# VH-VL binders against q96il0: the designs that were tried, part 56

Target 1, 167 residues: q96il0
Amino acid sequence: APERGAERRDTAPSGVSRFCPPRKSCHDWIGPPDKYSNLRPVHFYIPENESPLEQKLRKLRQETQEWNQQFWANQNLTFSKEKEEFIHSRLKTKGLGLRTESGQKATLNAEEMADFYKEFLSKNFQKHMYYNRDWYKRNFAITFFMGKVALERIWNKLKQKQKKRSN

## First folded at step 20 (VH-VL)

Design F1
Fold by ESMFold2, fold request of step 21:
Structure F1 (fold): chain C 167 residues (1-167), chain A 120 residues (1-120), chain B 108 residues (1-108)
Amino acid sequence: as target 1 above (167 residues)
Amino acid sequence: QIQLVQSGAEVKKPGASVKVSCKASGYTFTEYYISWVRQAPGQGLEWMGWISAHQSFTNYAQKLQGRVTMTTDTSTSTAYMELRSLRSDDTAVYYCARDHSYLPRGHDYWGQGTLVTVSS
Amino acid sequence: QAVLTQPPSVSVSPGQTASITCSGDKLGDRFAYWYQQKPGQSPVLVMYEDSERPSGIPERFSASNSGNTATLTISGTQAMDEADYYCQAWKSSGAHRVFGGGTKLTVL
């Protein structure tokens, strides 16, 4: 499961800051779509009393998001480039120009464009398989850190209860 | 005994290209990206880019975009870096280094470096 | 594209504590890494994930990272610690690695 926070935005007229939740509760928020990847980044909340393990978890989540954003930014550029090259190649084979008689970009029909989409998926199938493997391995690592943080918080609660009982 | 062994030193003229190899051994090649880092004489380290072992993901430093190509051959556990349109300021020692594909472990093993000299 | 700034040199006496800083905008939001490079050799990782020490690196090496500054600390500095030290971080955009300019540690 991907690590995405719930979207939360300020709706107040003056831009007043929202109340900071208890340390156990965190509010991430979702920004506008990234120009190149078309993915909405999560902006992670940083609690005031963040433990070293909590910091590592947050930094790993942020790095994973940036890794994912860059992969799809690259794929979007490749898709656009290869689509134009495919159209150009097929038009050249037909003896047609890159522009219609009206000056607009020449295109291919839906059946011909389906050939492009099939070719692109086939050429990129292995890349997407290895991307998915790395994506899920990153999510497994994040889940492992989440478990470590959860155990740390349980341990701290137990130590605090021991102090109260000793008083 | 993790090892990254690079190809030998090269002398090139401006405008030529160079391709440096990096053969990995002693670890699971597909669990790591390969980063390339260069160091001009008397200068610091400059990150050039990284490539995943299966060539599914490549990321280049903006300064080098369009001039650099990184590839791999998983059957030989070898990574390659090609730099085109060489200039005199490309004279440097070029390193390959491991970069974990999903854990934040840094560059824990480095090749011995390959000196590339660009002169007329 | 981010800049990581290190002092060009740091001098310490043997047995004293060396402190090497690495400054960058919001660097404490990223993992910081440290490398040691002796003359004519490849870099060696000495710290990763802000404060973790690889196997084989002496306990006298430690590190921290908060705010805009990461710091490598070498306690009980020895002559063998004389080297160039580079910080590294994941760039805040573009998923790039960035190195600091390097710090020459001299043990006098």
Scores: ipSAE 0.686, ipTM 0.868, lowest interface PAE 1.0, mean pLDDT 85
Fold by OpenDDE, last read:
Structure F1 (fold): chain C 167 residues (1-167), chain A 120 residues (1-120), chain B 108 residues (1-108)
Amino acid sequence: as target 1 above (167 residues)
Amino acid sequence: QIQLVQSGAEVKKPGASVKVSCKASGYTFTEYYISWVRQAPGQGLEWMGWISAHQSFTNYAQKLQGRVTMTTDTSTSTAYMELRSLRSDDTAVYYCARDHSYLPRGHDYWGQGTLVTVSS
Amino acid sequence: QAVLTQPPSVSVSPGQTASITCSGDKLGDRFAYWYQQKPGQSPVLVMYEDSERPSGIPERFSASNSGNTATLTISGTQAMDEADYYCQAWKSSGAHRVFGGGTKLTVL
């Protein structure tokens, strides 16, 4: 059977969380871990009287979440691939097959795997640094908008109190 | 002034690969992403993917998965897009565009486009 | 796949208001972007974050995004506004971007 060339997926497929929060919920919900990223998606609540600023904040949070999900999905895919390659390479060097006599997938010992993890972390250190930078920038922007929304809510509450005192 | 300057037009045969370059200037290259968008003759815009300046993060359109590779050279502030296994339907103008790394600003600056023609 | 649908063409007289719609499932829950493309030119960002205008874009350009529809509005349409207009949004998954099919605006 011709080895179907493993289509080198360099990026993880987009996982759509099928989790649907209860319709009557007035809160954000945390879904189960995504299959690819292993991150738990947040389902953001949409208030009936959502302000434009609140909507903007929600959309920004959603976009940041999707960005984060995609990054970790890709990273996990890369990790899985490199881990498998490492295992295969080490087994080959040891003169061992990919399968044990019992037909199970051959594995490396904890020490050998520790070497892989160290190497992987070292290799991806810069990648993680830049990810963290961008993550912090995104979260800073979100926090800034959270502050604006908070101020807007305070202002609206004050206006409502004034209107009730004038009537 | 912010500019994205792309490589010249390419003519390729089916099954070949093409690599388009996009040189960025006028801004801090490392603070932004580069997106790639293509447009077939007489057709609409198609998003291909984006890459962070340090190649720390790539995201490709599902349709192009396995055939497209995006890279960057921070020393030259240049982004590259390689498309492999070219087909006639890959004939398009390919654009690089700046993408903000953390704000939803869209593609605010575009390259001039690179025509890639795939013909037998 | 979340497809953004645009009318293929819109025609307006000079000085009238042009409205170009972009429809997609839950589009109102995502940021919409708008691009103008003139023949033989690269696209130009005309609207971002649903309703924000980049520097250099005339005030006659406005946009909204609600429900499943984003709308680009050009008030006092001028001959120079004749172009193809594309909406864009993030796909509902995977941080992918998707364009609408484009709308040809003709100023008659």
Scores: ipSAE 0.880, ipTM 0.953, lowest interface PAE 0.5, mean pLDDT 93
Fold by ESMFold2, last read:
Structure F1 (fold): chain C 167 residues (1-167), chain A 120 residues (1-120), chain B 108 residues (1-108)
Amino acid sequence: as target 1 above (167 residues)
Amino acid sequence: QIQLVQSGAEVKKPGASVKVSCKASGYTFTEYYISWVRQAPGQGLEWMGWISAHQSFTNYAQKLQGRVTMTTDTSTSTAYMELRSLRSDDTAVYYCARDHSYLPRGHDYWGQGTLVTVSS
Amino acid sequence: QAVLTQPPSVSVSPGQTASITCSGDKLGDRFAYWYQQKPGQSPVLVMYEDSERPSGIPERFSASNSGNTATLTISGTQAMDEADYYCQAWKSSGAHRVFGGGTKLTVL
């Protein structure tokens, strides 16, 4: 399942690339992975005649994406910080420096690092459980709004049929 | 009757820390986040961050990163905000407000505010 | 960081319509919220989700959010509406909330 999409090469200043959604898209678009969260952002399509209810759905989806990206960005940062702290603490206990004699960062062997990974996962188990609960609740709310939009569209189609018959 | 009741006013010296409490009642505490908002005298509202009731997600304003810690105690339905290394420009009224965990309802209930004065 | 710009003050006569604006880049792509704060009191939510009114808020309060501007509108303004009003939205990144600078509404 290859990604569909084309990026226009805009005249952007500096070497920092600005992400540009494909032009003329009639669908939501999935961009490249975010640098900090490693999640792919969704770029939401805005229809020409978006109803107020459709706008609320789109905004809720955007808010939920930002909420999710921020959670994982925070988790990635915490993981990196706690990993380095664990390594430094174990090296200090062993009387070793933070760098080898060749100047590279000292590290621990795979068995020693397994202790870190096990403790990190155990420590964060309940955090991830409550994150999953909130994530599912947000998706349930989005589904509820999707249902409201679907009913609105059906009702508008029925009103349009009634206008054709009466006119 | 939903209410958020905060701890009393505090007077602190520069370099100290302050910890403000916010006790929630009249609703299911674990269904909402708690946001903290401060207001310096004669100034506008400044969002400080939020915390989920189970402490699974905290998010701090970048300006305050490293100086603020938010916690909760679900057994007492209480949220806490600690601000360290206080300066005179931290003098403000500190509010807690609830924030729906998954609906875009805004801050529908606010605490009464806690004046923190940082002097001399 | 993110800036929501409000006029510092708005004055109206009783019975007239007050409009308080809140400007920010692509603010219409975000939910906007409005809070009322009277002197010595905590803020009170008066509008949420761009245009929704909490129970207990009079029908004379309405709001819209489009393009770069959200607007709080108070029709038939009363003396009790005299307060500071703050807009709020999600920041474009980082899942942060941001407030506007506030607008003092004076009813003369």
Scores: ipSAE 0.686, ipTM 0.869, lowest interface PAE 0.9, mean pLDDT 85
Fold by OpenDDE, fold request of step 21:
Structure F1 (fold): chain C 167 residues (1-167), chain A 120 residues (1-120), chain B 108 residues (1-108)
Amino acid sequence: as target 1 above (167 residues)
Amino acid sequence: QIQLVQSGAEVKKPGASVKVSCKASGYTFTEYYISWVRQAPGQGLEWMGWISAHQSFTNYAQKLQGRVTMTTDTSTSTAYMELRSLRSDDTAVYYCARDHSYLPRGHDYWGQGTLVTVSS
Amino acid sequence: QAVLTQPPSVSVSPGQTASITCSGDKLGDRFAYWYQQKPGQSPVLVMYEDSERPSGIPERFSASNSGNTATLTISGTQAMDEADYYCQAWKSSGAHRVFGGGTKLTVL
């Protein structure tokens, strides 16, 4: 049987979180960890009288969340792939098979795995730096809009109080 | 002025690979992403994926997974899109477009497009 | 896969208001974008973040996004507005983008 070439997926499939919060919920929900990213998605509450600014904030938060989910899904896939390649390479160098006599997947010792982790972190250091930069920029934008929403809410409360005093 | 200038038209055989370039100018390349979009003759726009300027993050359309590779060269402010195992249905105009890294601004600047023809 | 559905064509008389819809599941929960494409040209961004206009886009262009439908409105439509229009949004998963099928606007 021709070995179906394992289609080298370079990117993680988009995990659709199947978690649906209760319809009557008035707060944000945290879902279970995503299968690929291991990040817990937040399901944002949508108020009945959501302002345009609140909606914009919510959409921005959602987009940033999806961006993060995809990044870590890709990173975890890369990590798993490189880890497997490292193990196979080291076992081959030792003249060991990929399986033990008991039929279990052969593994490396903690010291050898520490070398892998160090190498992986070193190799991906710049990648993580740029990710962090973009993550901070996104969160700064979100924080800015949170401030605007807060001001809008204060203003609306003040207007309502004035209207009640005039009647 | 902000510009994205793409490489010239390509003619390829089925099974071959094509690599399209997109040179950016007029802005700080490292502050933005590059998206790739294709359009088959007489068809709509199809999003292919995006890449961060430093190649720290790539995201490809599921349909193109395993066949597409996006890269960048920050020293030349150039993005590249390679499509492998070409088929007749890959015949399209390929566009690069600027994408904001942290704001939802859409594709605000586009390249002129590169026609890739896949024929036997 | 989140599919964005557009009418294949819309016709309008000069000076009248054109309306192009883009429908998708929970589209109102995502930012919508609109692109204009004239024959043989690259797409041009005409609306972003549901209702924002880029610099250089005429004020006659407006957009909204609510529920499952985004709408591009062109008031006082001119002959130069004849083009293909595409909506775009992020997919609900994977940080992917998706385009609508496009709408050909004809100015009669």
Scores: ipSAE 0.878, ipTM 0.955, lowest interface PAE 0.5, mean pLDDT 93

Design F1
Fold by OpenDDE, look of step 20:
Structure F1 (fold): chain C 167 residues (1-167), chain A 120 residues (1-120), chain B 108 residues (1-108)
Amino acid sequence: as target 1 above (167 residues)
Amino acid sequence: QIQLVQSGAEVKKPGASVKVSCKASGYTFTEYYISWVRQAPGQGLEWMGWISAHQSFTNYAQKLQGRVTMTTDTSTSTAYMELRSLRSDDTAVYYCARDHSYLPRGHDYWGQGTLVTVSS
Amino acid sequence: QAVLTQPPSVSVSPGQTASITCSGDKLGDRFAYWYQQKPGQSPVLVMYEDSERPSGIPERFSASNSGNTATLTISGTQAMDEADYYCQAWKSSGAHRVFGGGTKLTVL
């Protein structure tokens, strides 16, 4: 019985893009697309006088980013796997080999691939719906904290102006 | 009251599979994730993975990748963790824990644990 | 694996302040969580989001997270606080959670 090689599902090592923003930057930086998720990671700026609320916001954004990166990395892996299985299945049904006479990987035509995409989207529709729900909830929370941070900054500016008028 | 009630203790042979259940109550199951954590005898806590209530998102610890499957049944508010190809070092108490889907609240509620013993 | 390092044990006298540290690379950039586990019991969340207390957790429990170290502080330590304490954080990669090795707190 041939030992079915346990396909090591290569868990996409969430390769944090080794993109390191310049140390003197006062802005968020966008890195190159991650190889697994295809999402561009954001390197969040850390102010020297970061308030506890600003820090909480930053950490929440970071966590949400990592959550999102992992979801899409998994989704892309699933997509790639199912795509390959579909191609192999269709080629087999056609009596075609996995390789062309030129040794290239055999591919399906655009129409056949359209069927795959339609099926894949249909199959994953609920998954994407729930992902979007959770994504919107996370972003709503982030936006709420952004509002709090904005209010805190306004309040701190007002306090500073009052202190300057009293001196 | 929020409760997570797990299935009873299991004894398995090496190479077998185990499926542990976790029934949630007292909250809206579909708004949270379930995390699984295990603890070998006399050892620390080990995070195994998490699953969204609708199975839209699963994330497994790299060490357990390929051997673990997490599932949920929203109709019964029950989460399941299946561990395959059991080894002696898989002997542990397995916990389900509630996790927030969008807030960093940690594991705020835990199941009572399920002892899984892997013995020849 | 981003390993969170805890001291294996901490001892404190009743009424004194116990401090349990959790160290990890860039831990200050992530939320830290703390769990208490008593023998034969499930873990209980005692701190979340670095410094927030769940409902029902005594005010003597506090936590901070700065740099590479999260710290759980128990002021006025009581005999009932004797337990294993675990820190937790998100791993910098893969949205995985990681626990520290645990710290046994003994109240002498």
Scores: ipSAE 0.864, ipTM 0.946, lowest interface PAE 0.6, mean pLDDT 92
Fold by ESMFold2, last read:
Structure F1 (fold): chain C 167 residues (1-167), chain A 120 residues (1-120), chain B 108 residues (1-108)
Amino acid sequence: as target 1 above (167 residues)
Amino acid sequence: QIQLVQSGAEVKKPGASVKVSCKASGYTFTEYYISWVRQAPGQGLEWMGWISAHQSFTNYAQKLQGRVTMTTDTSTSTAYMELRSLRSDDTAVYYCARDHSYLPRGHDYWGQGTLVTVSS
Amino acid sequence: QAVLTQPPSVSVSPGQTASITCSGDKLGDRFAYWYQQKPGQSPVLVMYEDSERPSGIPERFSASNSGNTATLTISGTQAMDEADYYCQAWKSSGAHRVFGGGTKLTVL
C-alpha cells in the first residue's frame, strides 16, 4: 500500500486552530474566561480512534484544568472580599463614607491600594508555594503521559508497516 | 498499615455544631488530600468537600457552603470537619477518606465513620 | 449539580455475570470510580480511573466508561459480592465529586 503521511498528531495544532465551529471543532480550543477563576478553559477534542492511554491523558488534563480553575476561583473570591474590607477600613479611619455624593463606591488612590496588594501577597505566600508544588507535580505527570502517548504512536506506525504484506 | 481513625459518635441538638476528627497513619500525610463524605440512615453517599494537607486548598460542596469548615494539623496528621447550625437532616454517618493530591486514584482508604445524631 | 443515575437493585445467581450501570450526561468524558459497601461497613474502592483495579480486588471485577454510561461488571459473582455499589465522578464544574444513588446487588 502507498505510504501516506497519516500522522495526525504531527499535523493537528493543539488548541490554536479556530476555523472549525466550537461544537464541531476538530482541535482543542480555548473558551471564554470562567466567571469565577478568570482563566480560559481548554475544550479538548475527542478523536474517534482515541486509545485508552490517549483517553487517560485527556481526562487527566481536564481534571487538572478544573482543579486549577477552582483554586483561582477561591483566591479571586478571597481577594475581592479582603480588598473591600481594606477599602472600608481606610475610608472609615479618614472619616469618609462608603459612597460618593453620586452614590458610587468610594475608593482609594493607587498608592494607598499598593499597601493592600503587598499585604495580600505576603499573607498568601505559603498557600501559593504549596499550590505551585502541586501544580508542577500535576504537569510532570501530564508530561510523562504525553511521552508515553508519543511512543505508543510511533510503535503503532512501525507495527502497521510490518503487517502490510505484498499483494 | 494505612489507617484513618475517626472520633466517636456525637448526639447534638438543632442549632449546635459538631467537629469530627480523622487521624491518619501509615502514609505521608502531606501527599494526600482528605475528603469528607456523609451518609444519612438508609441513604446513599454524599460528598461534602476536600482539604489539602497544608490547608492551602479547600473545596466544599455547594449545598454546605457557609456551614462547613475543614482544617488540618500536619504535626498530628489529623483532619477536622466542623458542621455548624445543625438540623435534623444532618443526622448521618460522617466519613473521612484519602484522596490523592495530583493523581486520579479516588478514595482508596476510608475512616470507620462517625455517627452524628441531631435530635431535639 | 450533575446527577449520576444507578438502578436501585440488580439480582444475579451465583456464578452469573452482574452488570451495574451508572448514567450521566457525557460521563465518558470523566474518570469514573466504583465503591463497594457492605452493611455496617465503610465503602471500599473497587475500581478507579474508569477500569483500573486496586491491589486486593479480584480480577472478576472490571469496569468501562464511554458515552453517557459507566458499567461495573462482576464475573463469576459470589455470595461475598452482595453489597451496595456506588459510582462516582468529577462534576464538570467546581471540582466537586458526585456519587450515584447506589445499587443493591443481591446474589440469590
Scores: ipSAE 0.696, ipTM 0.879, lowest interface PAE 0.8, mean pLDDT 85
Fold by OpenDDE, last read:
Parts: sequence; C-alpha cells; structure tokens
Structure F1 (fold): chain C 167 residues (1-167), chain A 120 residues (1-120), chain B 108 residues (1-108)
Amino acid sequence: as target 1 above (167 residues)
Amino acid sequence: QIQLVQSGAEVKKPGASVKVSCKASGYTFTEYYISWVRQAPGQGLEWMGWISAHQSFTNYAQKLQGRVTMTTDTSTSTAYMELRSLRSDDTAVYYCARDHSYLPRGHDYWGQGTLVTVSS
Amino acid sequence: QAVLTQPPSVSVSPGQTASITCSGDKLGDRFAYWYQQKPGQSPVLVMYEDSERPSGIPERFSASNSGNTATLTISGTQAMDEADYYCQAWKSSGAHRVFGGGTKLTVL
C-alpha cells in the first residue's frame, strides 16, 4: 500500500472550541484549553446596549485572541513535529527501535530531552521575540481602547445624573 | 509613496511550481505583514494567507495547506509566495497586499498583480 | 467555515443611493472590510473596521455592520463608482480571512 504521504500540515487546523457560555450570562467566560494552542479562549459578553466604541474594543480583543490562538497552535505543531523527529533520530543513532520490547513508544531520557528543549528554544528565539513585539502592540491598542471606553462610560453616567437633576 | 511591486507574469505546466515576488517600498517593511490574495479569471477574490515580515508568523488558507509557502527577505523588503503542484484551477492573478500587524486596517495597499497561467 | 454572501449584481441610476449587502453568520461580531475593484486593476480598500474610510475615499461611501449583515452604501452614485465590490471579514477561527463572492455595481 503506498504510504499516503502524510500531507505536512504546516499550520494547525482551526479548532473551534464548542464551548458555549450560558445565554443569560452578563460576564466574560473562559473556555477550556484549545486542543491545538492549549490556550483558554475568552468568550466576550455582549451588552444589550453596546456602544460603538465597546463593540470596537470587543472586536479588537476577539481578533487578537484568534491571532494568538493561531500562533500557538502553529508553534505547538512545529514543536511536536520537531520533538518527534529528534526522538526518532536519537533512537536510530543509539540503534534502538521506535518501540520497546513491551510495545510502548520508546522515549529518551530527561537529559537528552533537555538538549532538545534548549535547541528548540534557541532556534525559535527570534520568532518568539517578534511574536512578543506584536503581542505587546496589540495589547497596547486594546488597553488604549479600554481607556476610551472607560471615559465614555464615565461621561454617560455624568449626563444621566445631570438629566435626573434637571427633572 | 507606499508601493508593492510584483514579479512578472508566469506560464507553468501542471505539476510545476511558481514563485512570485513582491517588493515593498515607502514604509517600514518590518512593521507590517504581507497577505496574498488570488483571483481566477472572471472570479472573486480568494485569500491565500499572510506572513509577518520576519517570518515569525505564517498563516495559510486551509485549501492551500501543503502547497503554499510564504517567505520574506527583510534585507530587500521582499515577500515571496511559492505555490507547488500547480493545477489548471490555479490559473489566476496573484496579489500581494500590505496588512497591519496589530490593527484591523485591512489590505490598504496592493501590488499590481501577477498573472500565473497553468496550461498543458 | 463562515461564508460571506453578496448579491451578484446591483444596479443604480446616477445620483441615487446604492446599497450592497454582505451576509455571514455572526458577521456583526467581526470587523468588515470593503474593497472596490475596477476591470484590470488591483482592489482598493474603500472601508475598514465596519465604517471607517481610508484617506482619499469620498464621503459618499459609508458602511455599517450589524447582526449578520454588513452594508456598503454609496450615496449620490456616480458613473465612476461602477466596479466590483468585495466584502471581507475574519473567520470565526484560525485568524483566516474570507472574501464575499463580490457584487457588480452597474450605474445605469
């Protein structure tokens, strides 16, 4: 049977968390860890009288979350692949099979795995630096809009108080 | 002025690969992403994926997984898109477009497009 | 996979208001973008973040996004506005982008 070449998926499949918060919830919810990214998605609450600025903030947060989920899903896929390749290479070098006599998947010792982790982190250092840069920029933008929303809410509360005093 | 200049038209056979370039100018290349979009003759726009300027993050459309590779050269401010295992249905104009790294600004600047024809 | 649906064509008389819709599941929870494409030209961004206009886009262009529908509105439509219009949004997962099928606007 021709080995169906495992289509090297370079990107993780988009796992849509099937977690649905309660319909009557007035709060943000944290879902279970995503299968691929291992990040917990936040389900953002939508207020009944959401302002345009609040909506913009919510959409920015959602986009940033999806961006972050995809990054880590890809990173975890790459990590898993490289880890497996490392293990296989090392076992082969040792003249060991991929399976133990008991039929279990052969593993490397903690020291050998430490070398893998060190190498992986070193190799991906720049990638992580640029990720962090972009992550900080996104969060800065979000924080800025959070400030605007806060000011809007204060202003609206003040207007309501003035209207109540005039009647 | 911000410009994205793409490589010239390509004619390829089925099963071949094509690599399209997109040279960016007029802005700080490292602050943005490059998205790729294609358009088959008489059809709509299809998003292919995007890449960060430093290749730290790449995201491909699911339909193109395994066949597309996006790369960048920061020294020349150039993005590349390689599409492998070409088919007749890959005949399209391919566009590079600028994408903001952290703001939802859409594709604000586009290349002129590169026609890729896949014919027997 | 969230599909964005647009009418294939819209016709309007000069000076009238054109409305192009883009429908998708929970589209109102995402940013919508609009692109204009004239024959033989690259797409041009005409609206971003649901209702924001890029510099150089005429004020007659406006957009909204609510519920499951984004709408591009062109007030006082001119002959030069004849083009294909595409909506775009992020998918609900994977940070992928999706385009609508496009709408041909004809100015009669």
Scores: ipSAE 0.877, ipTM 0.953, lowest interface PAE 0.5, mean pLDDT 92
Fold by ESMFold2, last read:
Structure F1 (fold): chain C 167 residues (1-167), chain A 120 residues (1-120), chain B 108 residues (1-108)
Amino acid sequence: as target 1 above (167 residues)
Amino acid sequence: QIQLVQSGAEVKKPGASVKVSCKASGYTFTEYYISWVRQAPGQGLEWMGWISAHQSFTNYAQKLQGRVTMTTDTSTSTAYMELRSLRSDDTAVYYCARDHSYLPRGHDYWGQGTLVTVSS
Amino acid sequence: QAVLTQPPSVSVSPGQTASITCSGDKLGDRFAYWYQQKPGQSPVLVMYEDSERPSGIPERFSASNSGNTATLTISGTQAMDEADYYCQAWKSSGAHRVFGGGTKLTVL
C-alpha cells in the first residue's frame, strides 16, 4: 500500500465535513478525506504560464491520484462486504442471531475481529502487491517528468541570462 | 505483432448472459489493462470498464455496475467480459482495447469486435 | 456534467481544413484522445495526450485541448478521412473513461 493510502486507511478520521476550497491559491492544497476512499486529495495549482511539459506532468499526477483513489474506494467496499460476511458466518457458527436483543447489530470480540483483519490481508496480498507495482511505476514516470521539467527550467534560465547579457 | 482477437458473434435471448473473450498477443500482457467498449447499431462508443491483467484492479461504468463482470487469465493472455440480465438495448458490437497501466496512451490497439444480438 | 459534447456532423471540401470540437466542463484539465472509425471497422487511435500523434497517423492530423474544448484538426482533408470521430477523456469522479457522442466527417 502506498504511504498516502496506508496512512489514511490506518488513521481514518471520524466523519467528513463540508469541503470549502480556497477562492484563490498559488499553491497545491489538500482537501478533506474523500468519502469513499478515505484519501485526502491534492488539488494542484495551475500557474498562468504553464509550459506544455508542466501541463502534462500535472495531468499525469492528477490521473494517478484519481487512479489511487478509485482503487482504495473499491477496496473499502470489499472490506466492508467481507467484514459483514465474516461476522455473520461466525455468529451462525456460534448459534447466535444477527441482532442483539436491543436491535443493534451483533458483533464479535476484538480477538475475533483481528482474525478477520489477518484473513482479509492474506486474501488480498497478491492484489496489493500488483497495486504496489503499478503505483511505483506511476511514481517513476512522474519523477522522470519532474526531472524533465527541472531541466527545461534550467535551460530557460540560462537562455534568458544570455539574452540579458547581450542586451 | 500486437493483436487482440475476440470470440465470435453471439445471439441471445433477453434475460440471458453473454461472455466475450479477448486473446492478446505480441506484447507483455501484464503491463496493460484491458478496456471494454460497446457500440449499439447506429450509435456511438460507450466505455464499459477496464481490468488490470492480474485482476488487482477492476473499474466498471456506473450504468453497468452490478450487471458486468470482467476477468483475466494471465496464463493464456485472455480477458473476458460477462454481461448478465441481457436486454434488447444491449445489442451492440463489443470491443476489447488495450490501455496502458501507467502512461496516458489511450486505446492504441483494439479487437475486431464481437456482435451480440439480443432478440426475442 | 460528465458528458463530452461533439457536433453530430461536419462537412468539408477536399483540401480544406476540418475542425471537430469536443466540449466538456474543464476538459482542458484532462488528457484528451481522438479515435477514427470507418464503417465496419474497429476504432483507430489518431491522437493521444491532447496533441500527440501515434506512429502511422498522417501529419495532417493535429489536436489541441484547453479550457472546456478539445479540437481535432485535419488539414488538407482527403476523401479517405471520411469517418466517424470520437473524443475521449478521463472523468475524475470514479476514474472512468468517457467518449463523446461522435462526429461524422463528410468530405464533399
Scores: ipSAE 0.691, ipTM 0.873, lowest interface PAE 0.9, mean pLDDT 85

